# Designs tried in a protein design chat: VHH binders against q84jc2. Part 310

Target 1, 232 residues: q84jc2
Amino acid sequence: MSKMRNLVEEKFLEFYESWVIQLELYLHQLLIAHNNNTMSETELRHLISKLTTHHKAYYTAKWAAIREDVLAFFGSVWLNPLENACSWLTGWKPSMVFRMVDRLRKSRVVLVEAQVKKLEELRVKTKFDEQKIEREMERYQVAMADRKMVELARLGCHVGGESVMVVEAAVRGLSMGLEKMVKAADCVRLKTLKGILDILTPPQCVEFLAAAATFQVQLRRWGNRRHYVTHS
Below, E stands for the ipSAE of ESMFold2; O stands for the ipSAE of OpenDDE; V2 stands for 0.75 times the mean of E and O plus 0.25 times the DockQ between their complexes.

## First folded at step 19 (VHH)

Design gf4 (framework vhh_7z1x_3; at its last look DockQ between E and O 0.93; V2 from the best seeds 0.00; counts 0 for: unsure alone 61.1 < 65)
Fold by ESMFold2, look of step 19:
Structure gf4 (fold): chain B 232 residues (1-232), chain A 125 residues (1-125)
Amino acid sequence: as target 1 above (232 residues)
Amino acid sequence: QVQLVETGGGLVQPGGSLRLSCTASGFTFDDYAMNWVRQAPGKGLEWLSAISSGGGYTSYADSVKGRFTISRDNAKNTLYLQMNSLQPDDTAVYFCAKEIDMWAQEYTGSDFDSWGQGTQVTVSS
């Protein structure tokens, strides 16, 4: 049976559905710009700015929501299971975005040597930042396991209310640690995105943003189609 | 230079209402989430509410949910907090706070990079 949604889940679902509709409208504009050789650099930079502002807006809403309930972002009701399965700490994995750049390079986008060097430097830095966060998560999980074992051993077979309170305190502590790690991961995501857009030319940025938005929209549509298929 | 100026505090009786304002300058106001935080006498900071950059999402601490309403007017670079049903334990200095620039910074555990000087709210008979 489907679970009841809490207030954070219901509010963020409403926000996210509106946000995705607007992303699809921007994708339409990106595809027009991709196929139109007459757009000026100023027009392309304006469109790129709209996309970056739209992505920033998502994260400001996300951070507001996780202050109330970070756990809602692990297995989110506004995402299908495929979208949730593809997430790394509640979002896209920063190092994976370079596979998209690699595919564009093979087909359409010609990068000069200076761009290639800068992208490789960014790729290495991004992987380093990811690994730092993963090590911090591992250390936190060890600390939580130790704390939980000590608390449960100390309480033994006490009145159930006392044992429930200790477990609830441990869950709250986990939530605070998860919030910090999600925020760290989001900053790596945005710094990586900014780094890529700073290295690419405006037409290359439009191509990249179109590919990224297409992937995000298609992942949502494909995952939703599978879940809504009727049985016969 | 980022500047945040809170106004609208004062003395009010229990059950009363106040509306706080925070005017912002020195940054692109509508690119950032904004927050209200308070500090009661002799106590630590308590986060109260956040609003997303476009105003499309708001969140509240349990202690103020249903009584306080956060809003923003991006055309005026102004953040608001409507406070209703005030109680003596709402007595505090109220600060507005700018969320860090996630786009340009490493996360170091600090959610805010700029604060106002605060406005005093006193709820007393």
Scores: ipSAE 0.776, ipTM 0.918, lowest interface PAE 0.9, mean pLDDT 85
Fold by OpenDDE, look of step 19:
Structure gf4 (fold): chain B 232 residues (1-232), chain A 125 residues (1-125)
Amino acid sequence: as target 1 above (232 residues)
Amino acid sequence: QVQLVETGGGLVQPGGSLRLSCTASGFTFDDYAMNWVRQAPGKGLEWLSAISSGGGYTSYADSVKGRFTISRDNAKNTLYLQMNSLQPDDTAVYFCAKEIDMWAQEYTGSDFDSWGQGTQVTVSS
């Protein structure tokens, strides 16, 4: 990546690097737990709680950063091109996690009928919510192309003094719309994640979280190798 | 129920400093990002600063960047705002705001689900 970094990008990059390191540590613990069927339910729940707390930390940081510069997340410099290419509204696509669950089911995870039913209900809901957001995004993008972008282009030809302020205000307006959509998407992501965790048993949660974390870490590694990306 | 109580406001001369506190109760404080928002007379709400749940990340509005510092003590369930180099334009009611529960609720356009009553900050000669 050869993108120029602003202060928000630099700050979040630092945060994210630390966050990923911690995620890898938790992944290790999850894998141990996954391979250790003698762990108590209490121990498993504790581990799950640590992971959920870790994810909460990420999104609270993200929202803090977004308030300052949401546009930084639409070209996340802390991610490699592969990670960015797989991003849906600045993060993982909520419906993707059901593919992970399906994969687990095909391996060794046995779900009871009640769990399967609940997961299907959740999947339908998640898909609905995704589509709703996508429609809003489309509407927003079209509207911007028709009006705001043209106005920005026009104003950009006369940049100076008061004109600069007007352009900045316009950019802020664009950012506000994006911020709302990103936050909506984040809520769908987290609700979906919580929903899955509420349906699965603690051992199943550990397997799921291990798979998810593995995918995240591997995606980063794959992308870094392929594109020779250095973040620091 | 969620309660947020701001303290530390008052009258200060230009160039002076204040430290605001917000004491939280009724929820797991360390699970949520916290924010400071202000409202000046005749103006709308202005976001000032945010801090992540663990305190590992902070952000600031351009209007207060370099002058204000947000921090938190999760053990005390307390949010802080150190305000330095205060100016008359900083005169406002300052609110502590709790972010919504991202895990439980659909986003409705509101970033915050709880507010304090606010504390008055007046910067005047």
Scores: ipSAE 0.901, ipTM 0.965, lowest interface PAE 0.4, mean pLDDT 92
ESMFold2 (binder alone), look of step 19: mean pLDDT 78; pTM 0.784

Design gf6 (framework vhh_7z1x_3; at its last look DockQ between E and O 0.09; V2 from the best seeds 0.00; counts 0 for: pae E 15.3 > 2, grease 24.3 > 24.2, placed apart)
Fold by ESMFold2, look of step 19:
Structure gf6 (fold): chain B 232 residues (1-232), chain A 125 residues (1-125)
Amino acid sequence: as target 1 above (232 residues)
Amino acid sequence: QVQLVETGGGLVQPGGSLRLSCTASGFTFDDYAMNWVRQAPGKGLEWLSAISSGGGYTSYADSVKGRFTISRDNAKNTLYLQMNSLQPDDTAVYFCAKEIDMWSQFYTGSDFDSWGQGTQVTVSS
């Protein structure tokens, strides 16, 4: 199990480093599009499609990796400590993207009443989906604790081979449940992203994607700088 | 065209056993986790069990734990549910369900994107 976890972590670390570098390159293109209002709607939609495809590629790679070892994604080695501290079920909390929308409304982005209504409806739906996942996670944690307690009682709390087998059975059950919950959380993330991009106009989508990418890049840079300064 | 066909339902006495089968076609079966769910008369859908794509991990609802066993044969594209110690409360239509892929949920609101037609299980004396 240790060797399999190391292999999954090594492979995904290389993927994630490349993925973030490409995200930074797309951020540069988003900032050019934001600061230069001569781009056509077709050019904006093409850039938005590149960002959407880039995010889908992340989840495609992630889902392949969690099939092999979902536990690698809890406390990921490819994230700095600040990034890991901000994680909710192996990623950003879906409702947090609405903080980005709120920040855009306080800046230069003007939303019409119809868009505001649709975004509020999506926010409520997203929050309900989050609450459902949180309740499922709580029930799963209780069920796994109860299962572990029952198995240990049946075996008399052996410290030898039978104790290892009970622990490994609990880990197998935990892994499958975690895969299900992580996939559910990721689906809410993707559904929320698509919902926002469907409501916003192409220029507004560029603003939103630029803000989101800026936040992610700054979180990584800030976390890396603080870690270095703390240890220097 | 995804197809899921459940078989093996029927009438059984309390305490009896049945083995349900679900034959899959139209997709790469061993890429997806599979589930069993049921719907009792006048009730909503109840999730029962899941099995990982490779078959190495299983999960069960408390209502069936210890009595039901999920398994799969990826070479035959078939999902199974062995049901032991059946009780009258197990009377329902039983469905196999393919795990929704992320793109189907991304474009639709469904947790499962494909269902079988169901097979009736009746437990009565």
Scores: ipSAE 0.000, ipTM 0.139, lowest interface PAE 15.3, mean pLDDT 76
Fold by OpenDDE, look of step 19:
Structure gf6 (fold): chain B 232 residues (1-232), chain A 125 residues (1-125)
Amino acid sequence: as target 1 above (232 residues)
Amino acid sequence: QVQLVETGGGLVQPGGSLRLSCTASGFTFDDYAMNWVRQAPGKGLEWLSAISSGGGYTSYADSVKGRFTISRDNAKNTLYLQMNSLQPDDTAVYFCAKEIDMWSQFYTGSDFDSWGQGTQVTVSS
């Protein structure tokens, strides 16, 4: 069943489709780099920089869109059901990336002891931050079932004139809370990503980013095939 | 140090137009989303518009949608706000605001880490 779309959803859908296309191009470059041991460190760093810039672009767009309609991201129409099911507060769960690192370690990536230690520290910190956000979100969600929300529900049954303004104000208040949670989650995501990239060597970064991008692209493809979702 | 300098404000009649500029320095301009915010006399800060780092996405508050247009020139480190169909209620100090560095800080409730000095826009007959 096709989801209803508003203007923000349509705009972001268009943006995201373009962004994913570019991601696939970068993925191709990452895979080439990964399989090419002749690339210099400078070249690898440049490629890593392009990818990080690409991710930055996504989140700057996301935050711009959230300013207009944060609720659009809690039912992201530009994602298929599988992608949405794997989303934590409108994006990937930060602690998930450590599973990717573990997978790489089990394959051919060799980390020195110092790297392992730093990654573990980062893992612990990331988990802690995730839990903090989850607790805040839970508190927020529970608090929604208060007198104010009851009043909102009551007004919703008799919306007209001044009541419309009150309802809109209430919805805005709720949206502001959600926006804060989403932004907090995004910051944890990006700090975690940066942390990992700072610990890994350039070749390891390329491999990691390739794995991450592959997972993202494949998840989208799997979901689209399974649910026959069309976004265009 | 980050610097943002707004220009282009002034007195305009209702229905008139202005174009604001914000010149940025002290940071990698094209890495950050930029925003316009205003403060009317006796009122709080109001977000107006945002533009993504590459300019590929723009957003607007309902109060200015269809009248204002945000844009940027990364080569010139400049942010713009085209304001059309100005009304007296648009009278305010307009600020350019830089979004926080999402990679370096946890979110504390503040969306912006840098502001310009502001430019006065007065819409009056």
Scores: ipSAE 0.897, ipTM 0.963, lowest interface PAE 0.4, mean pLDDT 92
ESMFold2 (binder alone), look of step 19: mean pLDDT 80; pTM 0.805

Design gf7 (framework vhh_7z1x_3; at its last look DockQ between E and O 0.51; V2 from the best seeds 0.00; counts 0 for: pae E 14.9 > 2, unsure alone 63.0 < 65, grease 24.7 > 24.2)
Fold by OpenDDE, look of step 19:
Formats: structure tokens, C-alpha cells, sequence
Structure gf7 (fold): chain B 232 residues (1-232), chain A 125 residues (1-125)
């Protein structure tokens, strides 16, 4: 199924494609660093900084786009169906990254007790924040079936003139609510990511970021192959 | 120490143009998306435009699309708004606004954490 694209979708698609290309380049560097134990801490920190900056860039762009059309991110056309299916409020679910950390621990990453404790604390906080947002989202979704939405539906049957304006205003109101929830989710994502990076050593950060980037890139590749998705 | 300072406002005739500037200090400018917001007399705040941290993405409100252009110079810590085809309805105080630090705090409903003092733009014949 081909989705209809608006201008925001087209703009962000272009941005995202470029962003992913750059991510793949950084992934390559991360993998090199991961397999090369000769890199200094300073060098590793620099690489980590580049990646974090790259992620910051994404979210600043996202928030800019959301200001114009938050609905574009609910059914993101720049993502394949698999990527979309794995999305929580227009992005990765924050608690998922702890699974990645657990996977690393089972491989070769050795965390000291203090790190383990801090990670667990962060996990609890992240989960709490996720649940809070989910409850708000649920409340919002349930509220969609209120009198206002009924009125919107009624007006939608009589499209013309002032009615169109009223419908558009109503949609804008709904979008504002969604925007707030998306932004809240993004903050939890980024706070969680920052929290993890602050707990891990630079070598561990590199390994973690490599794993995360690998997962992201592979998910995209798997989805594209399975669904024959083209974005251009 | 953290501040934004808008300049470039003034009186202009309908159809005229202005270019606003916003100079940032006290924070890492290139780490944040920046926004322009305005407030007309007797009206609430209206978001106009946003630009991503690297300048790679821009967005606009419908009210200013095709007329206003947002840009930034990170080397100069400066945000710009080119305003063309100005109309009387564009009369307002224009503010530069910094987006919140998404990494350090949970979302509280506020999109911006730093504002300039604003610059007056008056469009009148």
C-alpha cells in the first residue's frame, strides 16, 4: 500500500534518509572502535560525542517537524511497516534499551556493582515514566470519543465553507494533545539514553551505541526486504 | 548568563520586508533547535517557525509559509527571520525562543526555556 504524502512527510523523509546514511557511517566507526582496543579514552569520548550530537540533531528536526504536523509521525512514511510496528509514540520504547544492555552483559561487557545498581535504578525510573505517559495516552484516546469528537464527525459530513474551518480547528486541537505526548516520550527516550551513557565507561558506551545502531539499521533493512519498501 | 537578544524590528509599510536577528549567549547554540514566536496585540502567542540545531530542517506555520524564512549561523550564534510581503496582520512583538533541553528534563508542557525580550514589528501604511 502506498501512502499519500504531504509536504512535511516529504521533507522529513529526505532528512531522515540522509540522517540514516550518516548513522551508518558512524556505526562503521563504532564497530572499528569496538574491535580496536588501542583507541584512547579521549578518542572514544569524541566518537560518543559525535553520535550523541547526531541523535540530538534528529530530535531537533523531529520537533521542528512536529510543530508543523505531528500527525505525520503517526504512520511515518519514512519508515517501513516493521519499523512502524516497533514504534512507541513515534519512536523507540525507552525501556527497550535496557534489554540491549542486558544482552551486552551476557556477552563480554562486565559491569561493576555500582553500575548495575545505577542501571537498575534508571530502569525503574524509565519504566515509571513510560507508564505515566501510557496512562496519559490512554486517557487521551478514550477522550477522543467525547462530545467534541462526535461534533467533529457530524461536521465532517457537511464539508464546506465555515464547516471546514471548524473541522480544521478541531483537528488542530487534537494534534496539540498528541504533540505534547510525543514530546514527553522523546524526553523520556533521551533522558534514558543519557542516563545509560553516564553510567557506562567510554568503551562500554561505544559497544552499546554500536549495538543500538546495528539494531536500528538492521531493523530497517529487514523491513525493507520483507515489504519491498521504496522511499524515493 | 543565558540570554537571547532580538534585533531588526521596526516600522514597515505593507508589502515591505524586514530581517530579524536573534543573538544567543550562555549556552551551546548549535545543540538546540530555535524558534520564532510572535504576539499580536490582544492575542496569544503564535508559533511561526522552527529550525533544527544544524539547520538541516525548517518548519513554518501556515500563516507565514512562503513569506518568512528562518535560518541560522551557528558560528555567530545567531538566528534569523527574513520576513517578506508583510501585512498589517503581521504587526506583533516577535520573540526568539530556545527549545528545552530534551536530555536533562522531562517534558512539562513548555516547549521553550529561554526567551528574548522581543522586538516590535509594526506594519502600517
Amino acid sequence: as target 1 above (232 residues)
Amino acid sequence: QVQLVETGGGLVQPGGSLRLSCTASGFTFDDYAMNWVRQAPGKGLEWLSAISSGGGYTSYADSVKGRFTISRDNAKNTLYLQMNSLQPDDTAVYFCAKEIDMWSQLYTGSDFDVWGQGTQVTVSS
Scores: ipSAE 0.898, ipTM 0.963, lowest interface PAE 0.4, mean pLDDT 92
Fold by ESMFold2, look of step 19:
Structure gf7 (fold): chain B 232 residues (1-232), chain A 125 residues (1-125)
Amino acid sequence: as target 1 above (232 residues)
Amino acid sequence: QVQLVETGGGLVQPGGSLRLSCTASGFTFDDYAMNWVRQAPGKGLEWLSAISSGGGYTSYADSVKGRFTISRDNAKNTLYLQMNSLQPDDTAVYFCAKEIDMWSQLYTGSDFDVWGQGTQVTVSS
């Protein structure tokens, strides 16, 4: 019965739209802080705290929705096609964030040798945690022998009508295992974010958070633009 | 120190109602989703309900859907569970639980990091 799943999807869509709008407003504050040398360390830490609280709110709402219907996060109607097609277990791949750090190092952010060492250690740990989740997913597939989940995994960032039907059927028998793996992936994302913010200074955190927010807002804008161009 | 204290349990007849309260201290209550879980004698933990940090989103286990209502009052740091149409199978110790904070290092299927002492609910003729 898909009736309650559609209600969960609708509620989370409303939350997500308002969440992205608020993220865009925080991005403007981050850009002001980046360009303004007169902000105190206390003011920077307050802004950083607002961003971390905003990210916590996202995962709080997501985890509540997952308890009702984990399928709502596979092939979701609230994400544009580009956002949906490039998901790693219902979200961005945690190690991708280090590409943002690397690009900032090439342009503006200057890191001390001790910070570089700690970031490399965190990168290795993040990759290890990702591999652990991938191994657990593979073990789950073998234990359940669900050919439909293997076929969808081979589709990668692409989803369609046939793939949605296959995913829906496979998830009915696997929902508890999928919920566990989605939360595990989200915990890696949160641990990695906290680790980066602990290593960086407050001004560096502002630059990092601005880059991350810019990427997330741009991903939504590019996905919407490509959708309209393809449709037209 | 983070603390959760449950109250409102007791003895009730089948078909009766109870309202449980959970008072929180030692953390910023409105930053976290909150949950109710229970443990019947000789059985494992059963998740019952969750509510988002702002109170705008709720979720229920099938076993209690339609009979139990979760709510919160962030100004009073208090979580509530209204339980109606109670049956003998609802006899258990009821706990409130704080959802995992994103600065917690918990990994995989552990959803909660702080539990209360529990309150006994007994439904008997």
Scores: ipSAE 0.000, ipTM 0.142, lowest interface PAE 14.9, mean pLDDT 72
ESMFold2 (binder alone), look of step 19: mean pLDDT 80; pTM 0.814

Design gf8 (framework vhh_7z1x_3; at its last look DockQ between E and O 0.90; V2 from the best seeds 0.00; counts 0 for: grease 25.6 > 24.2)
Fold by ESMFold2, look of step 19:
Formats: structure tokens, C-alpha cells, sequence
Structure gf8 (fold): chain B 232 residues (1-232), chain A 125 residues (1-125)
């Protein structure tokens, strides 16, 4: 028997902790690469490839876990409360990553006009994609409200096997709809990440990936520190 | 051209074991999650198991959990399914399936973009 009684939560917690540790190791390499002006382009591209492979690996694991239990990803046990509060459809909001891009434009590594135009085009496309997903979520929420009311009425009238089958079907319908929306959001996240990395030069990609990893690691560390203070 | 070739199927008695292999070519195998799916006679497709690109996460359908083990050898571009305690209702054609490229596509409701030809597993006395 699972100690947590939810095998998906237990398994993904173990995966995620290991994944974050490796992300921290890659962050160290990114910071060294950012500070070392003699690192070859080949070395930079290899490091960038390691980071993109690491991010892809996260999503392949997430999708494997979602097939067993998508609801585990709403209010995830492997994330602290601050990390969960920052979630949009089980992850970072694609359009919000452009705040980080805006900060890069203030660094000594200046983006050229062609890059700025491409990034603005990508921002607009990303926002459009998000809006499509948000409209789908709204439609789903309305359908959920209707089904919840009907299911509660049926449970009140049916105490036998028919009521159990209806409740079971309603739970499956909820999970399947959420799974599709989460996967749609994840594809927008990854296309946005790919789009940014395709526009940036290799040194700029290293800086962006370092900033992104730093934010993720600090959000986890800060949330854990705040959590310990408020509970101890 | 993506190619997935399943081998290792056959006829076994109830309680027996088989190890399926799926050799992959035409894509960077270790960038993608891989899955096993089966189709019993006259029935639809049933997802069985998934393994993440690095092998660090595995998941299973309730029908096979505890009996089947998915694994991969990225150096050999090969996916495996160890099937133990086989029962007659495990009789099916078993396919390996490549997950879509999340990096390059919008999600349109399809999880897989490539499939093998399948290998027949028959469990009977």
C-alpha cells in the first residue's frame, strides 16, 4: 500500500524533487557559462540542449502522470503553497514569461530590433493562445456546474448501483476534460519557450535559461522558508 | 520516417510471462515519452503504460499495474514491456506509440503521432 494513499502524488513528488535538484545543478552550469566569456559556442549550445531536454523530460513525466490522475496537478503536493498559488492550469502562465524577457532587455546584453519584433509577435500569439484556452476552461466550468447539480440530485434519489455508476462517469468526464486543457496549456508553454530560444542568440539563451531556473528555484526556496516560519 | 517495430509476442499459458521490445528509428528516441497500447479482438485501443523521456517516471493503467513493467534503453533506442502473470483477457495486439512533439505542436486531442505494426500476444490454455 502507498504511504500517501495516492500513488500518483507519491511517485510524482519523488520525480519532481529529483528533477528540481538536477535543475539546480544545471543552473550552476548556466551561471558559470554566463560569467565565462571564453566559453565556446559549441559548449553553450550543448548546455542549452541539456536544459531544453531537462524541461521536455519534465513534461513527458507530467503527461504520463496525468493519464493516471490529472487532479493531482491542481494543488500539487510536491509544490509549496506559494508555487501552487502562482499556477495557471497546473504550470507557469506562458504570457508571464515575457516579464523575464523584458528584464533581459535591461541587461548589458542588448536585443537587436529584429529580435524585439519577433518577441513581440510571439507575445501576441502566446496571449491569443492563452485566451483560447481560457474560453475553453470557462465553457468547462459551466458544464461542471450543471453536472454537479444533476449528480447531487441523483445521489439523493438513488442509493444503489446506478447512482455509483453516474458519479463515477461524472468524475471521469471531469478528469478527461481537464486533462485535455492541461495538455493544451503545456503545448503553449513549450511552444513559447521554443519560440524565445529560437529568437535569442546562444549567449542570450544561456542568460534567459539562467533567469528562468533562478526564478523557479528561488520561488521554491522562498515559499519553503515562508512556510516554515508560519508553521513553526 | 519514424519507424517503430514491436517484437516478442507469442502464445503463452495463463500465468506466463513475455517481454515485448520496440525498436525505434527516424527520431531522437530519448526526447520523447513512449507508450504501450493494446487492442483486444473486437475492442478499442487501451492505453497500458507510459515512460518519460529519461525513464524517470512510469505510469500504468489499473488493469496491468503490478503485473507489467515498462522500461527503456535509450542507448539502444529500444522500449520494453515485461508482462508477468498473463491472463486470457491480456490477449491482444500490442503496439508501442510515440508521444507527440509537445515542443512543436498545439494539442489537438491526440497524444500519439506514430505507432508500430503491433505484435500479437495470445494467452490461452
Amino acid sequence: as target 1 above (232 residues)
Amino acid sequence: QVQLVETGGGLVQPGGSLRLSCTASGFTFDDYAMNWVRQAPGKGLEWLSAISSGGGYTSYADSVKGRFTISRDNAKNTLYLQMNSLQPDDTAVYFCAKEIDMWSQYYTGSDFDSWGQGTQVTVSS
Scores: ipSAE 0.782, ipTM 0.922, lowest interface PAE 0.8, mean pLDDT 83
Fold by OpenDDE, look of step 19:
Structure gf8 (fold): chain B 232 residues (1-232), chain A 125 residues (1-125)
Amino acid sequence: as target 1 above (232 residues)
Amino acid sequence: QVQLVETGGGLVQPGGSLRLSCTASGFTFDDYAMNWVRQAPGKGLEWLSAISSGGGYTSYADSVKGRFTISRDNAKNTLYLQMNSLQPDDTAVYFCAKEIDMWSQYYTGSDFDSWGQGTQVTVSS
């Protein structure tokens, strides 16, 4: 049986599918740039800029959608179960990108001492920020089992006519807290990404972005094959 | 340095239409989502609509769905709000709002870092 989708889910699904297609195109360009090493620094910076702009587009769309229905992003229908299982507060966990950097270092990327130091500082900061958000989320989740939620549950048993508005208002109130958490997480994601890109050289950025995009695309493909997910 | 200037407000009869414009300067317009917000007399701020940086995604509050349409022209650094089927309850000051820079700051509870001065919309017989 197909999952019931609301209008926000449908709209964002369409957007995301298009966004992923474009990401794959950029991935192709990144791989070419990385493997051939024929591009100038200016060209590499331009490519990096295109990717960052692409990610900006995603998050601006996400925030627009969240204002309508943040709950749509908790159990995102545009993602397969594997993608959803790997999601932290409706997206990738910021600290995971350092694993990608570590992988690159183990392969062929050579970082100077100054870069290593900066990355470690950023790692520590990112972890701190993540933990702070997690604590807030936990606090929020625990607090949900309060009088308001009990009242909501009670109303849910007798929802009809006049009670619908009350229930909706209660749900909106709950959603506001979730929205704040999601937005906070997004800011940490993007700040971390920007931090990494500011530390790496343009060639290193291209390699990093290629690795990240590859992982994202492959995760989607693996999940789709495993669960036979159809979004259309 | 960021400037947002709303125009297009005015007096209109119920059922009428208006088109608001917001001209942006002092930042890279096409890097940011833009929003319309309004404030009616004696009421708080109400978010109405958002549009993604590239214009590929739009969202609306339930109060204006089907009546208002948000759009943007990045080449002109301009945001638009087409308002149709206006009602007296739509009377408010309408603001253009720029979303925060998600890359450089932590979320502090505010979605917007810049506002225009607003344009008055009055719907009355």
Scores: ipSAE 0.898, ipTM 0.963, lowest interface PAE 0.4, mean pLDDT 92
ESMFold2 (binder alone), look of step 19: mean pLDDT 80; pTM 0.803

Design gf9 (framework vhh_7z1x_3; at its last look DockQ between E and O 0.02; V2 from the best seeds 0.00; counts 0 for: pae O 10.9 > 2, placed apart)
Fold by ESMFold2, look of step 19:
Structure gf9 (fold): chain B 232 residues (1-232), chain A 125 residues (1-125)
Amino acid sequence: as target 1 above (232 residues)
Amino acid sequence: QVQLVETGGGLVQPGGSLRLSCTASGFTFDDYAMNWVRQAPGKGLEWLSAISTGGGYTSYADSVKGRFTISRDNAKNTLYLQMNSLQPDDTAVYFCAKEIDMWTQLYPGSDFDSWGQGTQVTVSS
């Protein structure tokens, strides 16, 4: 059975490798658009649409993989909720994306007052949605601890085949709860990204998407170097 | 209006094969992941397989892995399920399901927002 979990992780990593390669190609197009300030608004919107489609493809693949094994996306065993208490559900924390927007404002992107107001409103809404998920995660972790304690007590009594079935039911319940929370987090991530792109002008969206793609490519390269050194 | 129409079901002997099709209309098929789900007589719904928007990722429930193959033809707005080595336990109504739009909403608690009427698959000697 551990072989099946490894297969989901390996299969998704193969997808992710190809996904990042395509992201690098889009990054090249974004940098051309930025440097050659002669593209029309329609051309910029087409490029932006390619990037949003590419991000949607990532998450539809992730959700397909999660249905097979949600733990493929966690750094620790999902039966250990305390180790996962401070982790953000298989990805970046939605509110942290505004740090990238803030950095762009300080260096190269000039925002009109109306855009600044809309971004602040979005930041507040994103934080609100994020906090709702954090509260549900905390409630879930308490429920997991309580159920684990009950199951441990039953296994300590050695009730045979019934103990195996009860453990399996508890595992299924934990897995379904984790899937729901990961999907909720992903929807907040995507809704936040869409919100930012709706507020920014097409040239500003190109700047933002280029920064985001650069960061994501660098994270892969950082992980690749560590993996290569460790496993070569 | 979103519509999903499954075809290709029927009666087959154990060990046989069937290919199910699901024709989609009323939405941009390319933009959504698609899934196959079945319901055996007297049982609940069982998720079987998923395919991502570009077809770049496929996944399967353990019960069908190695026997069933999901695919899509975005040019034809059609989802497929190739079913090999069918057994009596595969007898069920098979549905295709459209995944929600994750880009524009908070997670509503359910992955699918549209289903077909289903196609009956019966495996019996």
Scores: ipSAE 0.755, ipTM 0.915, lowest interface PAE 0.8, mean pLDDT 81
Fold by OpenDDE, look of step 19:
Structure gf9 (fold): chain B 232 residues (1-232), chain A 125 residues (1-125)
Amino acid sequence: as target 1 above (232 residues)
Amino acid sequence: QVQLVETGGGLVQPGGSLRLSCTASGFTFDDYAMNWVRQAPGKGLEWLSAISTGGGYTSYADSVKGRFTISRDNAKNTLYLQMNSLQPDDTAVYFCAKEIDMWTQLYPGSDFDSWGQGTQVTVSS
């Protein structure tokens, strides 16, 4: 199990490092497109598609990895402490991206009333979905702490063949529950992102994606500097 | 399997109007952007219009901008194209086309993985 976990961590670390590098490249393109208006609308649409595909690739990899070891994502070795501190169920909190949307409203980007209304509706829905997940997670955590963790603690005091099997079964049960929560959270993330991109025009999408990518990249940089974390 | 069925085509005089419909099945309709494309006799496929998954954003080719309106009813799994001020050069077979990737932002001439048999639109005096 340790070997499997280590393997999952190592593989995903490598993947994530590469993925972030590519994200930075896309960020550069987004910034150029946004700041210099050097790209046609068609080109912008294509750029947006590349970004969305890139994000899709992340979740594809993540979902494959969590099937093997979801616990790896609760101690993500590929993230620094700051990134982890800002994480909600192994990723960005969906409702936070509306800060990016709010920034759009205050920038040179003009959102029409219909867009504003739809965005607000999406915001409400996103928050509602987050709360549902949080309640479920709370219930899960309470239940585990009340029974499963006690059992694990008890069994952990006795090293034997049968006990080990029981502990492993318990851990698997825990992992399955966590995987469910992570998947639910990811669904909200994806729905939120999809919803935003659905409402915004291509130029607006570019600005939004640039802001989001900037935040992600900067958060990583800030955290690395603060904790002197180096990645291969 | 993905199925798209276009209806509403016909013969109309110049300046007339038609409303096309496309009924979708075999996939989650509201997860995909949808498009209208057409093919005139002896010509290649021409992209006309696209609509986002929730209908929050629409796009049009210059050739139809101001005359055509794309819309969708996700509850009915139906895509629509309102065509006004039709001209003889609008004569073509019209197709409903599904975007290949649910994450792909609207892109004129993007990749489609499915479309129907089409509906004939003929504009003639």
Scores: ipSAE 0.006, ipTM 0.252, lowest interface PAE 10.9, mean pLDDT 86
ESMFold2 (binder alone), look of step 19: mean pLDDT 80; pTM 0.808

